# Ledger of designs, part 3: VHH binders against SET domain-containing protein 9 (SETD9)

Target 1, 299 residues: SET domain-containing protein 9 (SETD9), of Homo sapiens (Human) (q8ne22)
Amino acid sequence: MPGRLLRGLWQRWRRYKYRFVPWIALNLSHNPRTLRYVPEESKDKVISDEDVLGTLLKVFQALFLNDFNKQSEILSMLPESVKSKYQDLLAVEHQGVKLLENRHQQQSTFKPEEILYKTLGFSVAQATSSLISAGKGVFVTKGLVPKGAVVSMYPGTVYQKYEPIFFQSIGNPFIFRCLDGVLIDGNDKGISKVVYRSCNGRDRLGPLKMSDSTWLTSEIHNPLAVGQYVNNCSNDRAANVCYQEFDVPAVFPIELKQYLPNIAYSYDKQSPLRCVVLVALRDINQGEELFSNYYTIVS

## First folded at step 17 (VHH)

Design k2 (from k1 with D30S)
Fold by ESMFold2, fold request of step 18:
Structure k2 (fold): chain B 299 residues (1-299), chain A 119 residues (1-119)
Amino acid sequence: as target 1 above (299 residues)
Amino acid sequence: QVQLQESGGGLVQPGGSLRLSCAASGFTFSYYSMNWVRQAPEKGLEWVSAITSEGGDTYYKDSVKGRFTVSRDNAKNTLYLQMNSLKPEDAAQYYCAKYTYDSDRFDYRGQGTQVTVSS
């Protein structure tokens, strides 16, 4: 593919304003297949940050309440302003526990993917891709995904533009590059896994987790956190989702941070935590695989 | 590598006060959230309090809220626990701790400091 590589490099250079870096361009020439230029090199947002936040709060709240017996101990360590939001539910739970004790009850709860379906009207999961050579993919397993819905999140350790990632980036296909140079390492194995777990432990406050690490395991608590397995579109598979960057606001409810599948590498307190969601570009039917456009060059 | 050294325990009467200290070395103390945990005889470890890496937020188990105050001095690599209005139920070996990994037990490598409250 001799002419396509040279044409691709020329088009990338023409679209960049003033931040073409030869070192980065040389490293990015290896996989030119699905390069897309971003108009105005600004945001390419399909829905508002308010809509992203509202959806995440709705899902995370539902996950929290589904596991509420375990959450009441976490609530007890939190400020009264946080606990007061749940006082009515705590009272109902205590009444239900007394009834269960008298009747030899056992606890039942829904699986996280069922909670996702009950909350958003659809569910997603990873499975073998419909593209034989692509390995894993992400599918709508139940329900209908409406256009504009948040359908997934890209998990991983978040590195600011100038933070060290060398060694983790070598041969790592799960590095997501944000438009401003922020990187997210979504690899669930090897050094990447160790770094994420170390950062998660660094910030942990007793029983209170400040991010979700279960995306690294076989039992995922946040069923949206499968975005690292969404494959890029191709000539034969049009994109049906796009990536949308989202900075977590300072007022994000502390008791729900346990479901954020991202953690800052050095935790620069002057920069908000970056998350990346996947947003549906059209209605997506049950059984369809998700395919995305991916931005690979933005520095 | 990681070393934590607790001090300041002792024998007090009910209603008395103690201030525990934890000297930290072998890691960048200012990057980590820190915790106090305790262990009473024949009981497992019980989380008591936590403080964020720069000391902006503090958290407490319900049974100690209003009586205990956690603080830190990042310049001295030291974690503190001011314990007021001590009760017999507070008697335990106290450890300072951090996590190294998100799913493992506390990393509490000190010997702890004993708090005894006369009944």
Scores: ipSAE 0.610, ipTM 0.852, lowest interface PAE 1.5, mean pLDDT 80
Fold by ESMFold2, fold request of step 18:
Structure k2 (fold): chain B 299 residues (1-299), chain A 119 residues (1-119)
Amino acid sequence: as target 1 above (299 residues)
Amino acid sequence: QVQLQESGGGLVQPGGSLRLSCAASGFTFSYYSMNWVRQAPEKGLEWVSAITSEGGDTYYKDSVKGRFTVSRDNAKNTLYLQMNSLKPEDAAQYYCAKYTYDSDRFDYRGQGTQVTVSS
C-alpha cells in the first residue's frame, strides 16, 4: 500500500515534474510507465500464512513424488529420515493406484497440471483473455476452486527496497509492488529473464536448485507459477482472487525449493524470500478467468 | 576472466587425509554458491559437495558424507575441501566450480588438482 507520506510525495512530484525534469515528463506523457499496486482495503489476508505454507508443501511434495525417478541426486543430499519419508509416501501412493504396471510409469506419465488437479481438486492455465485488450489471462481449466484456496503464484526476481531495478523496470508491465515496497519482476522475457536465470545459477548447489526457472519456458514444472498473467478486474469482470504476500520460512524443505518461482536479487540472506500467492475470494468454477483487484498507476 | 586455481592434491594411502584449496578471482566470490566436482579416469564429471555463498549450509554426495568437509573463506576468496578417510574410489582430478546461469552444467572450473589414493 501507498502510505500517507507516499501520497504526499506523489502529489509533490505531479506538481513539479514539468519544472525539474521536463524531458522525463515528455517521455512519461508519450510512453507512461506503469506501477502496479494493491489497494489498502485489500491488504487483509484471506487465509493464514500457515495455510499458504501447508498448501504449497502439499503441492510441491506431490510434484516431487511425481518426478521421483529423476530426483536421485537430490535424495542423496538429504538426511536419511527425509529420504525414507519420500520412499514411504511413494509406497503408499502405489497402493492407492494398484492398476498401474509401474510406479515409475505413473511418475513419468503425469503432467504437472494433472498433479495439481489430483492434489487440490482444480487446475489453472494461461490462455487468451476474455478482456479484448488484455492478451493473456489465467483460467480454471479443471475442477472447482473453493473460496480461500491458493490458486496461483506470482513468479519473478524479488528486489528489496534499496536494490536497483533500473533498469529492469523500463517498459516492464510485470512489476508487482508489495505493501512494504518489495518488488517482484514477473516478466518472462528480455533482461528480466536473464536476471532471474543468473540469480538461479548463482544460488545453485550442485543438483539442488534453490528456485524454479521453468516458469520462463514453455514446459513449466510448477503449474501455479502463472500469476503474472492474471488480469485486473474491470467493470464487467469482478475480482475473484486477491494477492497475499508470504515469506518463506527457514524450515521450508530444501528439496522443495526447486518449485518456488521466486529468487532474491540480493546475494545476502538478510530477509526471508518473499513469495506472492493468489487466493480465491469465492468459489471459482471451471472455465472462469481469474481477475484480481490489482491497480495500475499511469502518470 | 573467471579464474579458479585448485591445489593441495597428491598421493596418499587409504585412510589418509588431504586438504584441497581453490583460489578464486575475476568474480565476486562471496556472491556465489560454490561446488567441488571430480573426474575419475574413464568417468564423467561427478558432483561432490557444495556450500552456500555465506557458508551457512553444506551439502555432500552420499559416498563422501561424513568424510569430506567443504568450507570457504570469503575474505581470502578461497574454497576448501577437507578429505578424511580417503578411499581408492576417491582418486580423481578435483575441480572447484560454479554456475553462472541455470544450466545443467557447471559454467567454470579450474585446471584441477589430482588426488591419488594407493598403497
Scores: ipSAE 0.645, ipTM 0.862, lowest interface PAE 1.2, mean pLDDT 80

Design k5 (from k2 with T28R)
Fold by ESMFold2, fold request of step 18:
Structure k5 (fold): chain B 299 residues (1-299), chain A 119 residues (1-119)
Amino acid sequence: as target 1 above (299 residues)
Amino acid sequence: QVQLQESGGGLVQPGGSLRLSCAASGFRFSYYSMNWVRQAPEKGLEWVSAITSEGGDTYYKDSVKGRFTVSRDNAKNTLYLQMNSLKPEDAAQYYCAKYTYDSDRFDYRGQGTQVTVSS
């Protein structure tokens, strides 16, 4: 064997094995009894769209207030009623921060994952997977994730059913297929990265960012935006999260769109922006890796 | 490749009006949100206004809100800025601009058109 090169290629193939790809995948046979007894493609929603929206708004507002030094221009563009709401929240935050910290903590003092912990009672991050050849995975790093909690988001460029994606789908293990045929390209490298950045710039309205592009970098602003690294369950690792589709409503606060890790490929915005969240199927303890059963390969 | 050509600037008395135009070519204009920015002497670029690709939503810096109106004609690949009730502080070189990537700086702007406001 050539050693490092062949093992590198085998490791890449093993990553495919533990990742789902809607239509470009190496199909492998699975035990028929497992597939027949646990229907994986018809999973009901665990929580309501209202609960998903409420959770995202709560987290995004907390991230917005924590990053105050970058929000002044955005605040100046908002309607007076919205500005007043944030001015009140910023005043309360300033008083609380002053009472709880030294001088070094009076600005954007918390890392995004710390804000997540303070907001939802847990945090997550990517790290080397517990599966030997899967590469990266996502772990609960602090706290306990209760059943039904939104624990992550699947980032990427969103393609409607009729839109051309071939081209970006070649050799791409990070394509997520929604039940209605909508595709999300969660690849943070190569042409997928360029396309996402291009769409993000296309829609940029001065200080207002219409999506989060930081999931493509080493400094992620939305700590939920790591869902593309959640591995599928296996015989040795039971699923503890599921994917749940969510359409962003028209009333979504524009100043918080900077934290949505999704952007529509088409400039024609006739459909709501599709997002995908990951929802806990049970309580998940600190230190556990997340595993999903969405889009399991059927032999 | 991308070409943006501003026009319509000039000398105007305080309280007067001007309409700026920006002719766009070399890209699919109707796909992009567009921006107006300005630069006064010895100052950096200041964002003024933005409009979505379909023209449905418009945004303004507080200092121009109610006085300036951004619009676009996608059939003519043209961006407009109607400036009413002009003040001396509005005097600047005005540019139309767009982002191409997720940069925090504008990636493209034209040569600009000068707006001068004096009594």
Scores: ipSAE 0.649, ipTM 0.869, lowest interface PAE 1.2, mean pLDDT 80
Fold by OpenDDE, fold request of step 18:
Structure k5 (fold): chain B 299 residues (1-299), chain A 119 residues (1-119)
Amino acid sequence: as target 1 above (299 residues)
Amino acid sequence: QVQLQESGGGLVQPGGSLRLSCAASGFRFSYYSMNWVRQAPEKGLEWVSAITSEGGDTYYKDSVKGRFTVSRDNAKNTLYLQMNSLKPEDAAQYYCAKYTYDSDRFDYRGQGTQVTVSS
């Protein structure tokens, strides 16, 4: 009996160590490829915030349109100008489909992954990692990811540097640390899940969800919200993506917030919502697993 | 324990006005977006209005837009719903509600206050 427990713990450790910061730090010398050197001038951004925003809006809008029939209550809450915008967009889509398929096919709701593919030319999904004992990984399922593309989002509860995260951090391999000390808890289980859902409830405005909680379930609405499963690069597996911080602007459409896989732990209006996206460092082919550089060294 | 207590309901004639109040306790009221919901006889729970934690943004069901106004006083831990130009269709039990989680169901609501609109 004790042997099985130890084996289980060992297996867990093997999975956890790649995400355990102290272990990573101690093994940096052995894994030099885990380090990303970014010039100070670049502020560790591979792409502009505008590009990030543009990508997210594009994807989220596509998702929204795909689920348009489910958005009736939300639409009723929006200004007429916004409603009209979406109606126009739908009309265009229908016209485009008619032109392409000559089939009056009823607006078939596509899977979020399919929407992603249609929108960005590639799709990503979680699957069993190619790394032994790593558990889950993220793969390009379809298409080619171009260099500089947003390929994923790191979901989770966002904590400011001064906010307590002690309990959530214990044994949590899904804590992401931003450069400024902001933390994102991307754990989809246990207390982390509860906290996230609680915060989501806190901010909810009737039919308007102010964040995506579906990443906590098997039915993900935002297909990008799988970034917590991206494994770190190794000597054998070079990083093909990097983390990039993004602050959600105040002008972010409220109807699209339902797709944001992040929520602030505290209701601090003074601070924009921090998101972390993963950006492709190179072209990534279909079937490739995403690997990130965990540590960015600003030089 | 989270407590929500609605008041201000009553009988009004069509075109009349009521002001509902909800006294909140047992949680950090100022941190939560709050909602008004209503349930008419033999109907399901219906969302009516919402307000952000700071009161900066308000949202309404289409059927009540222009007639109802949600507001809050965080210092008093009180949510309000000013209802003007009441219609028979507005007759319902009105509840102050908050979400605890991302459930589509309101997890917390008070006992409600009855609004009757009759000639």
Scores: ipSAE 0.878, ipTM 0.956, lowest interface PAE 0.5, mean pLDDT 88
Fold by OpenDDE, fold request of step 18:
Structure k5 (fold): chain B 299 residues (1-299), chain A 119 residues (1-119)
Amino acid sequence: as target 1 above (299 residues)
Amino acid sequence: QVQLQESGGGLVQPGGSLRLSCAASGFRFSYYSMNWVRQAPEKGLEWVSAITSEGGDTYYKDSVKGRFTVSRDNAKNTLYLQMNSLKPEDAAQYYCAKYTYDSDRFDYRGQGTQVTVSS
């Protein structure tokens, strides 16, 4: 009996160590490739916030249009100018499809991954990691990821530096720490899940969801919201993506917030919502697993 | 326990006005976005209006835009719905509603207050 428990614990540890920050920190000397070096004079950001925003808006808009038939209530809440915009976009898409395929008008809702592929030229998905005992990983499923592309988002509840996260942090391998001390709990289970959902409910404005909670389920609406499963690089597995922090601007379209996989723990909306995206450090081929560098060292 | 108590409903003529109130208790009212929903006879529950926790942003169903105004007094833990230019189609049981989770269903609503619009 004790042997099975120990084996289970060991297996859990083997999975956890790749995401456990203290372990990573202790092993940094042994894994130099896990370090991201940022020149003192350089910005930590690989791509501009504008580019991040542009990418997210492009993807989210595409998702919105794909599910347009389900967005009627939301649309009714929006200014006429915004409604017209989406109608126009939809019309253009339909004209493009009619030109290519005489096929039947069934507004075939595509899977989110397909939308991602159509929009960005690549898709990503969760699968079993190539790392032994790492559990889940994220792979490029289709297409080529170009260098500098946003490939994923780290979902979860966002905590300010001084907000309590003690209970959620215990044994939680999905805590992401930002440079300024902001924490993101990307755990899709247990108390973390409950907290996220509660915050989502707190902020909900009728048909308007202020965040995406589908990443907590098997049926995700935002295919980018899998960043918590990206494994850290090792000496054997070089990083091909990095984490980049992004603050959602105040002018972010409210109808697209339903695809944001992050929500603030705090009810105080004075601070911008922090998101973390994963950005490609190089071209990444179809079939490759994503591996991140975790630490940024200012040299 | 979360409690929501609606009041202010009544009988009005078309074109009339009512002000609904919702007294909230049992939770930190000022932290939550709040909603008004209504249910007309033989119809389903429909969303009417929403307001952010701080009252900075308000949203309305198209059919009530320009006629209804949602507001809140966080110090009094009270949600309001000013209804002007009432129409017969506005007749319904009105509820104050709060989400607890990300479900598509309102988790909490009061007993409601009846609004009747008739000549």
Scores: ipSAE 0.879, ipTM 0.957, lowest interface PAE 0.5, mean pLDDT 88
Fold by ESMFold2, fold request of step 18:
Structure k5 (fold): chain B 299 residues (1-299), chain A 119 residues (1-119)
Amino acid sequence: as target 1 above (299 residues)
Amino acid sequence: QVQLQESGGGLVQPGGSLRLSCAASGFRFSYYSMNWVRQAPEKGLEWVSAITSEGGDTYYKDSVKGRFTVSRDNAKNTLYLQMNSLKPEDAAQYYCAKYTYDSDRFDYRGQGTQVTVSS
């Protein structure tokens, strides 16, 4: 009984350790609800919040223009200055062969992953991990990721300190704990999925979605939103990305919020929306799997 | 159970005004962004206007911008649509709506109130 049972439990622990910091699982009596280890406090960010913002805006704008055939209602509700900006950008893009009338009949010409590649010079996607015990992982599928690049985002519902996370936390390997106690539930199944979709509907302004819900589906619109599948580093696999917390500024364009893979659990908007990005610690070659450190770098 | 009751519709001449109201119950109204949608005969639902849960931001379809004003009174659980300079193309059944899930369709709406603009 004990031999076979302990071997089975150890194998399940081995499969989970690459998503959670190991020290947290062993410290249940001391920190029963902490799911990751933060052994050192660091104030230094790898890149600035402005650089994170600039990257997200660049990617999200490219995704918006690529999906333009589905954005007509959103455009109709934007200020004229913003609307004319996108119309000018689209006109330059379509100065080649395509006619304006044919544009309303066409689907997006590129998959979101290709837009990511054209915008940042690399793309990422989930696939079976190089570590058998870890299940899914995230890989650089095209191009080379330079040191300091934003390579992914950790999706999910954002809970402030002392907000309820029942029940969603039971047996949930996708809970991310920020340094200040904010939690992000990156589980794309079960009650976690229902809660995220409910919050997204709560905040919906007609055609304007205030967050991206497609990371919950098989056809994601924001290709960065795969961070919940990035495995933690181990003795056998050195980290090549780190987590970096980012608060979405008030000036963030409303029409691009549809690509933010996070939404606040609380209706009360007293704090900015927390996002978590993954930032490259070194150049990462095509074909490499991403492995995160289990330390959070904050400013 | 969510309940929405629209009122204030009627017959108006072109250029006239109407004020629609939507009484909400069965949910915490102040938590939700709210929407106005309309449906003309033999046409699909068309989004018209939206307002954030706190009332700080308002959004309008281009064809009604400058003519319609959405507002809310969270103390009275009531959503409003002030419609000025009405045109024949504004004639429709008007509904207030909220979403339950992220959906491209409005998940909850009232029975609606008819707005008719004379030819």
Scores: ipSAE 0.680, ipTM 0.878, lowest interface PAE 1.1, mean pLDDT 80

Design k5 (from k2 with T28R)
Fold by ESMFold2, fold request of step 18:
Structure k5 (fold): chain B 299 residues (1-299), chain A 119 residues (1-119)
Amino acid sequence: as target 1 above (299 residues)
Amino acid sequence: QVQLQESGGGLVQPGGSLRLSCAASGFRFSYYSMNWVRQAPEKGLEWVSAITSEGGDTYYKDSVKGRFTVSRDNAKNTLYLQMNSLKPEDAAQYYCAKYTYDSDRFDYRGQGTQVTVSS
């Protein structure tokens, strides 16, 4: 059987191909890196970590209950006290649906953006930006966003300081740099997408999803996970949101981790998972586009 | 290439015990959370148990809690399932499995090992 020798040579050639540095250097000279950087004047937190956590738990719990039919396997693995909590919350939901029974057929599920509106009093979504050169942006599609509200989350794979991100940052406008050097790759295409999906599969525990990967698709389950498309402020567009870093506490409910749009690149998880939320700097009206106080740095 | 090889199945009476093993090769076993799944005749795959990559946390389908124990030995690239107090409902082909991507289907599983519970 000489076929195994040919397979071995093919594998060696593929490894050489990925180690061919001159092509990479040529691309760097033509496609300079773009990094988004948090300005020093915005490093202080607008709202407490407790308020961020409370908002995320409220939204994620509402999303979980809305998708309850698909959560049966997860519920069966949870402590009885947690199961009872969701059964009680579902009973309250059924009472509300029962009140509408007399007039028309009841709806058993809502779209995620409707759940966001029912929970926070507003909804957001990506659409074509009002900036000619920006492509996509994020808009308040329904309701009013009060000052200090969490309006979005920056999705992506989280790299600790000095972890090897070379390389995915070449020509990648979706790299977010945290104040302590932690990086979040919010690119939903190419190698970035593959890495995120691989880390998500790596950490999956049967029916328990340890992160949300639907932000990479056209059918997102967490409607907050559009923050990578929030454009920078400019002279013509004043910022109305800022970025705020948030470390997920160890006690975060395991059944709600499926909605966190971030996952650690490193499998050993020596530090808390970093998330980044976007927080309203003022009241934001329906129809307004979100603009961040975060500038792109081109190297 | 990824390979998973299950062993340790057999025939037991109700209330009996079996210990399943899964030998893994062709990937970095210690990086991945691992799973046990089973398939009874005329049924689809059913998730049974999972364990984190470092072995610190374990999870079980409600019907096997307290009876089954999952463990792993990363030095030997081996996943285990200790099955006690076996019931006729546990009879199935058992597979070790992992996800590679975010899919509702397991990306890799072995040949499986048969567990039969009779009389």
Scores: ipSAE 0.614, ipTM 0.856, lowest interface PAE 1.3, mean pLDDT 80
Fold by OpenDDE, look of step 17:
Structure k5 (fold): chain B 299 residues (1-299), chain A 119 residues (1-119)
Amino acid sequence: as target 1 above (299 residues)
Amino acid sequence: QVQLQESGGGLVQPGGSLRLSCAASGFRFSYYSMNWVRQAPEKGLEWVSAITSEGGDTYYKDSVKGRFTVSRDNAKNTLYLQMNSLKPEDAAQYYCAKYTYDSDRFDYRGQGTQVTVSS
C-alpha cells in the first residue's frame, strides 16, 4: 500500500516539476529540449494574434452553427444584424450540403470533434499518454495538423499576478504560468473546479454563458479545450507544439464567449481575458501525441 | 448570507409603469452580473433581463425589449427594473436573481414582488 502512494506522489512530482520554478532553474541545463529559444523580436509569437483570433472565431462559429437549434434563447438576445448573419451562414451551408449530397439531410448535429475536423482539417482528443505514468495525453485523432495551426487551448481560471492562488496551487500540476506572471489554473477537479464554476456563474447573463465550463465534464463542447493534458517534451520526444499567450479582444462576439474555456478570477474588466493556445511547431500526423515545450528563452 | 429583497410591485392598468428595486446584501454585489426573472401563474420561471456587473451591458427578453430597462447602483447595492407600457402578459411575481454556479438554475433569488396588470 505505501508503495502505491509513493508512486503516485512521484508521478505527480514528475508532472509538477516542470512547473516548479526552482526545479526548472536548477535543471534547465539538463533538459535543453524543454526550452524554446525565440528571438527577442518575435515576442514569443509563432503566429499572429490575428491568426489566433481568426482560427478561434472560425471554430467557435462552426460549433455555434452546429448547435444552432439550441441557441434560440441566445439568438433572441442578439441584434438583428447578428441574427441575420447566422441565418445567412446556415442558408449557405444548407445549399452546399444539398449540392453535395442531394439528400434532405435533417439538421444532424455533429460531435464537436467532427466539427473541428470539418473546420480545420484535423481533430484532437484526450487519450492515455504514450509516456509511462504521464496519465492523459492529447493526440491528433484525424487529419494532418499543419505547422502554425492552433491545435488546442489551455482551459482554466485566469489569475493576475497579484491575486492569491496559494491554496489552488498546492499539489496542482495544472497551473500554467504566463511570461508576465499571469496564472491559469487548468485543474478540472476539487477547489479549482469549484472556483471556475463560481466565476462562470458570476458572469452569466441569463441564457448567455460567458465561458465554457464543459471542459470540466465528459461532454466537451469546445474540442480545443484539452490543452492542460498536453505533456511536456523530453529528451526522447521533441516538442511538436508550443504555448502561445493570447489576449481576447474587447470586441468579441458575445454569443461565442460560451466556447471560451477561460474565465477571469477577478472581474477586473480593465484587463483583457488571457488565453493560452497551443500552436504546432511542425506538421503533425494523425496518431501523434502532442508534446509541448514549457519555457521560452528569449535570446 | 446572501440576501435579495425585491420591492416596487403593485397593481397597474395596461399601459402603466412600475419601477422595481432589489436590495442586495451578503455578497460583493458589484462583482456579479444580475438578472430579473418572473413567474406568472401556472407558468414556469422565465428570464426577463440581465445586466453586467458594472452596468455597461444590458440584455432583455424579446417580449420586453423597448419597454423595460434594467439598471443598477453598485454603491447602494441595488438593482432596478423600470417597466413601461405594461401589458397583461407581464403580470407575474418578479424576482431578482443571481447565479452562484454555472447551473441553469438561479441559486439565489428574493421573495419576489407581485406585479398585477388589470383594467
Scores: ipSAE 0.879, ipTM 0.955, lowest interface PAE 0.5, mean pLDDT 88

